# VH-VL binders against UPF0128 protein PH1314: the designs that were tried, part 26

Target 1, 225 residues: UPF0128 protein PH1314, of Pyrococcus horikoshii (o59052)
Amino acid sequence: MIKMLEGYYIIENPGVVPAERRFRMKDLKAWGYDLHLGTIEGERAYFISKTGERHEGETYIFKGKEYHVSRTQKEIPENARLLARIIIERGNPYLEVWLEEEDVKFPLTKEDPRIILKRIWEKEKLNQLLKHVRAVGLTTDFYKDNVFTQGIPLPYEEYPPKVRRVLREVKDIHRDLTGFGRFVFQYFGEVDKMHNYRLYWTLPTLHLFDIDIANEVDKVLGMLD
Short names: E, the ipSAE of ESMFold2; O, the ipSAE of ESMFold2 at other seeds; V2, 0.75 times the mean of E and O plus 0.25 times the DockQ between their complexes.

## First folded at step 10 (VH-VL; framework fv_lutikizumab)

Design f03 (at its last look DockQ between E and O 0.77; V2 from the best seeds 0.00; counts 0 for: pae O 8.0 > 2)
Fold by ESMFold2 at other seeds, look of step 10:
Structure f03 (fold): chain C 225 residues (1-225), chain A 121 residues (1-121), chain B 107 residues (1-107)
Amino acid sequence: as target 1 above (225 residues)
Amino acid sequence: EVQLVESGGGVVQPGRSLRLSCSASGFTFSDYYMSWVRQAPGKGLEWVAYISGRGSTIYYPDSVKGRFTISRDNSKNTLFLQMDSLRPEDTGVYFCARERGWEGSEYFDLWGQGTPVTVSS
Amino acid sequence: DIQMTQSPSSLSASVGDRVTITCRASQSISNYLTWYQQTPGKAPKLLIYAASSLQSGVPSRFSGSGSGTDYTFTISSLQPEDIATYYCQQSYDIPWTFGQGTKLQIT
């Protein structure tokens, strides 16, 4: 899944971008939410609120309906799964999130994934992701131009050790974490201890909602700084 | 047979120069990154120079930077180390070492037997 | 520069013993750690790369482990031919640096 083109190094893991993905409580917290068990109009439900906004025992009105918080969950319940998908409506992406308890689905939120990703990345100080994101849909594109001294790109056979390490880390992320990805890289050399390079990186948007994967991508984007 | 053979070592006075050679055989020389590693008498190993397969990436430690020059002639399967302004602390056995370039994890999988260099008045 | 510290600097052991040598880096080196054997009068020989990967043709009694800053080299059952000095080397950052060596002798 590596393709060599003149002046470029390309790392691809082709495949199907996942339709939906399971997540952990850690991820939901990073997105900025608490998960509650309680009632909506007297009927048992799971629902979310912004972290710290609602507390156990609280009754409140939201969008004309009465909510009661019986318990704020510390973990995803053992008989449940936190699930999300990206859908496209009229050209705009949305993150739909729900809890599935046995065979019952409890919708939690539907929100622009760009807003949630920005919130995550700001909270977690993932500055490379914030700075270099260019597009968010079913996949997310990053572009980083770190060229200070323009020159002819080196062939990959001539890459210095630290650059080769970055490429191995990208291969590992595609293989072990995301399953799908495309990384396009040019390297122009090291001048005054600064690496001169350009990259494009396409990853499944759903995987970037996994905070551990997001953190690994951010680290790799900054490895040559 | 896959091998590296160093030559050009000797005894020289401080401030003088030596040029070491390393002859490679049994493999496609231009595919491999090469290094020089030295070992002072009774001491450990010290990396002293690194060159990529085509010679476009070169590194030195501060201890020899500006005095040593690594180069290669891929048409002759030969690696060189030009050592200028030699000092007594440059005394040691100099090894030529091969790194698996693109495929490797920056380790030296083949070493020559070394050529001795003595810098003494 | 990343300093590599080996322990012990020398040791003696009997044939059949389990031998352990440690190597500590002054910062995390992400498994860019290599072990070499240098028998008396010879050039270094690669044993272990990437902290734990055995080089082709190296006996399985040799192994490596560790992560971060702390790495371990083990000979599971010492043989007479294992008499040598052992070196660790980091290749995480330039300049590449070696440990001071561990001289292994048989009692």
Scores: ipSAE 0.236, ipTM 0.675, lowest interface PAE 4.8, mean pLDDT 90
Fold by ESMFold2, look of step 10:
Structure f03 (fold): chain C 225 residues (1-225), chain A 121 residues (1-121), chain B 107 residues (1-107)
Amino acid sequence: as target 1 above (225 residues)
Amino acid sequence: EVQLVESGGGVVQPGRSLRLSCSASGFTFSDYYMSWVRQAPGKGLEWVAYISGRGSTIYYPDSVKGRFTISRDNSKNTLFLQMDSLRPEDTGVYFCARERGWEGSEYFDLWGQGTPVTVSS
Amino acid sequence: DIQMTQSPSSLSASVGDRVTITCRASQSISNYLTWYQQTPGKAPKLLIYAASSLQSGVPSRFSGSGSGTDYTFTISSLQPEDIATYYCQQSYDIPWTFGQGTKLQIT
């Protein structure tokens, strides 16, 4: 959906923010974790550790429980799904991650999503996401102010070709990748080969844990630089 | 009938000026970005000017920047090209061209017949 | 500026032949590539936009493909009325630039 309000160009897909999302081993590794099969207090379980911190055959104590690593997984097991959700407790967001093997759930971690996102974005050099993130909750807000020369905003019918291309890319991300999003954009023109614009972009936080989606958002945020 | 018709071409001496016109009919002119594209005798195509529907966005290549001025009068459905300080290398047929609407971005779906410009002697 | 190089510069073929023309950009243009036909003494005519999308009313024997820097225009079965010069154009960045053209003749 495209809507104009008070000199802004708005692209939104009003779908639902998913309560939970399936992820790949690639994503878990990008978050900085290894997945293990073994035992917790003698009972078969899946669990995680920081990448490289624990090895096959190791026994250790964590938060008062004994863990034994039987095998470090190279892939998500064929009969399992890696799942995550964002929950809010007393105003603070948490990423809950678990493995569901058949109908049995194995909790893996509950951690501040801001810490994990920063780790991913630094490692992958997603500099636009790092620089312009403003809030992380069930959705993540980005704000970019790239105004160097003040002026009257152009109407969208007057946008130059490269700006129109950014708007098409945003629409495609909302439609094809995230299902939900709100992009609010204001364009003031090109002065000295620099585009003058302001944007606000709200996306589902869970989708930003998919490294391929995070890459696409970062690329679009930088298209007019 | 949807069409573009150029006029105002002719033979002029180097250093002189010429104003080209392009009359649009059969569509809502102000909704479309417009360009001028030229073709030297026996040569290929060269884009020379671009203007948005209301005229807020204008571009030129370096070959004509500072000498050519694109403009439009939406009340008369007319596109203009003011060509100053003409050079022999500006000789060619000048086409006006319409950019396809918002969904079709950055290519030309309608062309006029062209108006010849000769800069010599 | 993005330079567009067409190959070949000229080509002769028989009616019914499959004809292929290539266009190379000096950098990636992300499928912002358009093909035009220009018959002698006439204005250019849009054939293909967005690298592979056929303009309405254009015969299905014309097609386009490619990505990145390398693009291809194909006439599957050449007809006598296809005698023309063919141009590619990029619209990825200003200035818009055209290939030098490919003149197609029928033997």
Scores: ipSAE 0.208, ipTM 0.675, lowest interface PAE 5.3, mean pLDDT 90
ESMFold2 (binder alone), look of step 10: mean pLDDT 94; pTM 0.952
ESMFold2, look of step 12: ipSAE 0.080; ipTM 0.645
ESMFold2 (binder alone), look of step 12: mean pLDDT 93; pTM 0.949
ESMFold2 at other seeds, look of step 12: ipSAE 0.021; ipTM 0.606

Design f04 (from e06 with heavy chain W102S E104W; at its last look DockQ between E and O 0.51; V2 from the best seeds 0.00; counts 0 for: pae E 11.1 > 2)
Fold by ESMFold2 at other seeds, look of step 10:
Structure f04 (fold): chain C 225 residues (1-225), chain A 122 residues (1-122), chain B 107 residues (1-107)
Amino acid sequence: as target 1 above (225 residues)
Amino acid sequence: EVQLVESGGGVVQPGRSLRLSCSASGFTFSDYYMSWVRQAPGKGLEWVAYISGRGSTIYYPDSVKGRFTISRDNSKNTLFLQMDSLRPEDTGVYFCARERGSDWGSEYFDLWGQGTPVTVSS
Amino acid sequence: DIQMTQSPSSLSASVGDRVTITCRASQSISNYLTWYQQTPGKAPKLLIYAASSLQSGVPSRFSGSGSGTDYTFTISSLQPEDIATYYCQQSYDIPWTFGQGTKLQIT
């Protein structure tokens, strides 16, 4: 038999997983970077450094090249866009980040998204994301098993109001924030004042680099604890 | 016709019991969460019991917990409230109410009966 | 428990007036708020759910707004048949609780 008869609920928005996404300065800062305008080997460029590591007027050597910081940016430049995408190379995911100014691309970093996501989640104290992440690729999977009873899963028609509210919040995240998502949920009831449930949540990895979206996902993952 | 009709109210002495019924018609009763809501004379509304469509989820406020029992018989489209150890403060009109079902965020009552009066006095 | 406080407790207004009733929750209820009308001797009637959504068949002169802890119910142009007591209800957390009611009268 297919597990469709085991009392689970699926919330799916079949939107498009974005190939690339525009981000804000607040996201770049949450990733742990400052954005600088200056020169690399005497040529005008944008580049990043770890927050607080480099200052205006500083000249330094990085990977054999000379960098000079003319200005540390407070906002993304008006004629520019901060962009990122997830790519898969030889089975490994990478976050590529660049600034596009008047159709000129300035590469900023290419790094394992798991490293940056862990940094974000630790800094922002997003403990549900840290604890429950299981896989990161073009999408990120979360799995949470909070089942302490040997009971049978309840059908949706028997979900208490607070549990139904979780499902509403998930639907709203898929509709309003991510455009795509898949949430698979089983509820086993409340025993000894503890909700017994199991969930899988698949979301576009790129959206989890938006700090506001990451925070909302973390909040929903903890709603029944 | 979509309706709820309460019955079983009356005048009883403190410490006695009373069983209320609510007959549902015009909709698929088992799809809906049901509640009892009461109103003391000249006072506001107070929720007193909640039961899910199949009866597996039941809640009471502390004011009636341990004294009131909500139940349903889906084969007869009937909701019940067993009220034991009645007190004068339980006096009021008791309404049967249907929760708006199936849509997201549905914890409001879109269908009410006309109520059945309960008076607890010596 | 979440306490719901309505203001005012009673209100007199003339036909055609704009009437405003407020409901304050003891904590944020995230728009899980409903407004009911109760005519004397009758059952409550649903008017507005989810803070601002108008129930089918309810006249457009009724509206709701608000967020967090503060919610407002408005009748844009009072009609004689609007004489009733109005209740707010939160459904954010059990137990479901109602405001104490606002009795609306014509003077």
Scores: ipSAE 0.006, ipTM 0.564, lowest interface PAE 10.2, mean pLDDT 88
Fold by ESMFold2, look of step 10:
Structure f04 (fold): chain C 225 residues (1-225), chain A 122 residues (1-122), chain B 107 residues (1-107)
Amino acid sequence: as target 1 above (225 residues)
Amino acid sequence: EVQLVESGGGVVQPGRSLRLSCSASGFTFSDYYMSWVRQAPGKGLEWVAYISGRGSTIYYPDSVKGRFTISRDNSKNTLFLQMDSLRPEDTGVYFCARERGSDWGSEYFDLWGQGTPVTVSS
Amino acid sequence: DIQMTQSPSSLSASVGDRVTITCRASQSISNYLTWYQQTPGKAPKLLIYAASSLQSGVPSRFSGSGSGTDYTFTISSLQPEDIATYYCQQSYDIPWTFGQGTKLQIT
């Protein structure tokens, strides 16, 4: 496989990978969780459970502590924010999620982002993300090799309109949705109605937990199929 | 001044061949994607071939694929359409059309020739 | 292939009338929609590209609108020189396809 050929095209936004991001109830539900208000060992708290696993009025033991569900939230409380970040500990990535109500933080979960992303992408049928993901850390790398017929790499000025449209969509994602990204693309032509191309795409991992962004990236990855 | 002029049309029997030419003037020909578009008598428009400025990207619809060949000679400012195995349904006026070459995408035809008639019948 | 359905196939109107022609795509084409005018015995002429952008030198009485699958072409005040057949064209996906045309006549 030749990784660097004449005639490739690079779309890069060299912005900053954000340290934390605000999310919606829609996103938390897509991750597979319910948000509850209740008590932990008798003290008022917000906490999560798997969707449908715990119900209002339920008392249960988890990791040696007593939880009571007073209310399952239908929306993020108006005086609160759902926040998350990616942290690296001992070489391993974690998605850390919390609810911030005024000045108080309520930890919700700390999990391997790869497990949560796989769950989201399977549930939402984001098959391009599932098939082409190669690495997950502070950024996530995608690699797609769709070269079936040996050909001469084409310059951008010879790209057909649909291929140029993919490049516009990538630029728009970097500008409007993620603020950071690197997309490396080679195009070899169309043979038997199949586009022959290779791409490498690096995006902020945290943004891929926003289901609308994940959907857009999946759509673009499949645009030439 | 800026123009496209088609030639090479005529009356032929089914199964025969014709070669159409389109002469370009008044603009930098190699900067532009070019197409052939045909129109049957009293009917609508049908796109039939597309070629990039250097000729490395070429498309055809299924109706002509394998029978028609688009090509260009940028040194002569000339676009060609080789039409083999002609059928009665290929009858029509054939237009040479220029796409916007300086746009982000080559998506519409801003210059047309006046067309050359092709009739395929016995 | 993306099918373009243009309506009506023909119409007659008086000078000064507002004329509306519609074009529907079989799938969303994201404003990759172009309108052409073809006068009798002549080649097509570009009027509107990108659904709503007026080509240089085209009179302002011509306009285009729409999105997704549904697009509209309007002549705000019909003039005698507007007798022609009008075509829409999508350039979202190969093959490029045209509507079947709308023949406009003056009463």
Scores: ipSAE 0.006, ipTM 0.520, lowest interface PAE 11.1, mean pLDDT 88
ESMFold2 (binder alone), look of step 10: mean pLDDT 91; pTM 0.935

Design f05 (from e06 with heavy chain D103P; at its last look DockQ between E and O 0.52; V2 from the best seeds 0.00; counts 0 for: pae O 7.1 > 2)
Fold by ESMFold2 at other seeds, look of step 10:
Structure f05 (fold): chain C 225 residues (1-225), chain A 122 residues (1-122), chain B 107 residues (1-107)
Amino acid sequence: as target 1 above (225 residues)
Amino acid sequence: EVQLVESGGGVVQPGRSLRLSCSASGFTFSDYYMSWVRQAPGKGLEWVAYISGRGSTIYYPDSVKGRFTISRDNSKNTLFLQMDSLRPEDTGVYFCARERGWPEGSEYFDLWGQGTPVTVSS
Amino acid sequence: DIQMTQSPSSLSASVGDRVTITCRASQSISNYLTWYQQTPGKAPKLLIYAASSLQSGVPSRFSGSGSGTDYTFTISSLQPEDIATYYCQQSYDIPWTFGQGTKLQIT
């Protein structure tokens, strides 16, 4: 739904934040992990390590258990799915990640999503996400204040072409990529070749672990720079 | 009939001013963004000014910024280009052009006037 | 500024020939690309917008394609009335810029 309220332009998809999501090997690698098949205490399992930290044929102790790496996977196994969810425990968010092979679940990690997101965004140079994130929970909030010369907000009918393109891209992200989102925007005009605007953007945190979605959001956040 | 008609061109000395007009008919003028586009003799097209439907958004390329002023009077269905400090390189045919922004949200010129010639020479 | 480079600058072809003109942008313009026809002494006429959409009333022998930085304009079967100069224009970012033009003549 698009509406004007109190000098704001709002683009909203009021869907439901997904409880869990499927991910690709590309995403796991962007999070900084390798996926291994091997054994944990002699039993067949999938597990992760930091990229490059463990090698095929290696046996090691981690958190009191013996791990043996039989093979480092190049792809998610065809009969398996990489899954993750965000859970809130005592007010703190956690990213839980597991591999589901057939009906067998192999836990991979449970970690503060803020740590993983910062790692991804630093590695991939997603500077708009790094600079403008304000809160991370089941949803992630971005706030960008790019006002250098404040005036009366323009009505949306008067937005210049580049601003209209930003709004179109946001609508497409909500529709095609995230299914849920809220984007709140004020535009004050272009002065001295600088766009003067303020925005709030709420997106599902889980989708920001998809590196292609993260890249698109970062690009849109920077379009008026 | 949907139409744009330019006027006000002529021959002037460098450093002088001209004011071009563009009269619109057959459509709701205030719904459309408008531009001026010029063409030097035997040369290609160059965009020189842009104005939104209400006139709150205005752009110029560096080649004319500070010398040219685009404006519109929606009550008279008229677009203007005030050209000050004219130079020989401003010589050419000046077209007004319509862009349909709202309600379609397009960024192309679907209607052009016939053009008005401007010659700047000593 | 986004520079638009057309190729060729001029060309000659016979009636019935397939004619192809290309337009390259200095950066990706996401299909914000328009083709105009200008006959001598007249105003430009819109042919194709959004890279590939044919304007109402334009003959179907005209077409456009491409994406990113590379765009192509095609006349499937050249007619005598198609003698003109053809321009591409980007509307991705201001200043809006045109290609230098392609002058089409019949041999």
Scores: ipSAE 0.023, ipTM 0.591, lowest interface PAE 7.1, mean pLDDT 89
Fold by ESMFold2, look of step 10:
Structure f05 (fold): chain C 225 residues (1-225), chain A 122 residues (1-122), chain B 107 residues (1-107)
Amino acid sequence: as target 1 above (225 residues)
Amino acid sequence: EVQLVESGGGVVQPGRSLRLSCSASGFTFSDYYMSWVRQAPGKGLEWVAYISGRGSTIYYPDSVKGRFTISRDNSKNTLFLQMDSLRPEDTGVYFCARERGWPEGSEYFDLWGQGTPVTVSS
Amino acid sequence: DIQMTQSPSSLSASVGDRVTITCRASQSISNYLTWYQQTPGKAPKLLIYAASSLQSGVPSRFSGSGSGTDYTFTISSLQPEDIATYYCQQSYDIPWTFGQGTKLQIT
């Protein structure tokens, strides 16, 4: 949905922030984990470790339990799904991750999503996400203020071509990638070859754990720089 | 019928001025960005000016910047190109062109006039 | 400025032939590429936008493809009315620039 309100351009894709999402092995690796099949206290299980920390054949103690690595997985097993959700406990967000093999759930981790997102964004050099994130919960808010001139916001009918491309890219991200989003934008013109603009962007936090989506959001945040 | 019609071309001496007009019909003129594009005899296309629907956003390439002025009168559905300090290399056919407007973005010219010839020669 | 290089500059082909024209940008233009047809003595006509999207009313024998810096324009079966000069144009950044054109002729 596009709304034009006195000096603002608003792009909304209204909907329900999804409760859980399926992820790929590439996402898990971008989060900084290896997936193992083995045993926990002698019982068959899937579990994770930090990339490169544990090896096939290794037995170790973690949080009072004995782990044995039988196989480090290269792919998500064909009969399984990697799933995650964001939950709020006592006002704090957590990313819960599990593997579902047929009808059996194997918990993998429960961590502060801010820690994992920062790790991803630093590793992948997603500097716009790092610099402009303001809040992380069920949704993640970005704020960017690149206004260095005095003046009034331009009406949207007067936006130059490159600005209009940014707005189309945002609309496409909401429609094709996230399903939900809210983007609030003001444009003040180009001065000294610099675009002067302000934006707020709210996206579902869970989708930012998909590295391809994170890359697209970072690219769009920097398009006018 | 949706169309663009250019006028005002002619033969002028170097250093003189010429004003081109483009009359639009069959569409809401103020909704569209407009451009001038020129074509030297036997040569390719060169973009030379761009103006937003209300005229607050204007661009020129360096080859004409400071010499050419694009403007529009939305009450008369007319686009203008004021060409000052004309040079022999400005010789060519001048087309007015409509850009597909918001919300799809300005990425291509979907309507062209037939062009008006301009010759700058002593 | 982004330079657009078309190849070939001139091309002769027979009716029914498959014709391919290439356009190379001096930097990635993210599919912000448009193809125009200009018949002799006429204004340019829009054929393809966004690298591969066919303009309404344009015959399906015309197509476009490519990404990044390299783009192609194809006529699957050349018709007599396709004799024209073809131009690519980038709309990634100002100033907008055109390729030098490809003149298509019948043998």
Scores: ipSAE 0.043, ipTM 0.608, lowest interface PAE 6.9, mean pLDDT 90
ESMFold2 (binder alone), look of step 10: mean pLDDT 92; pTM 0.942

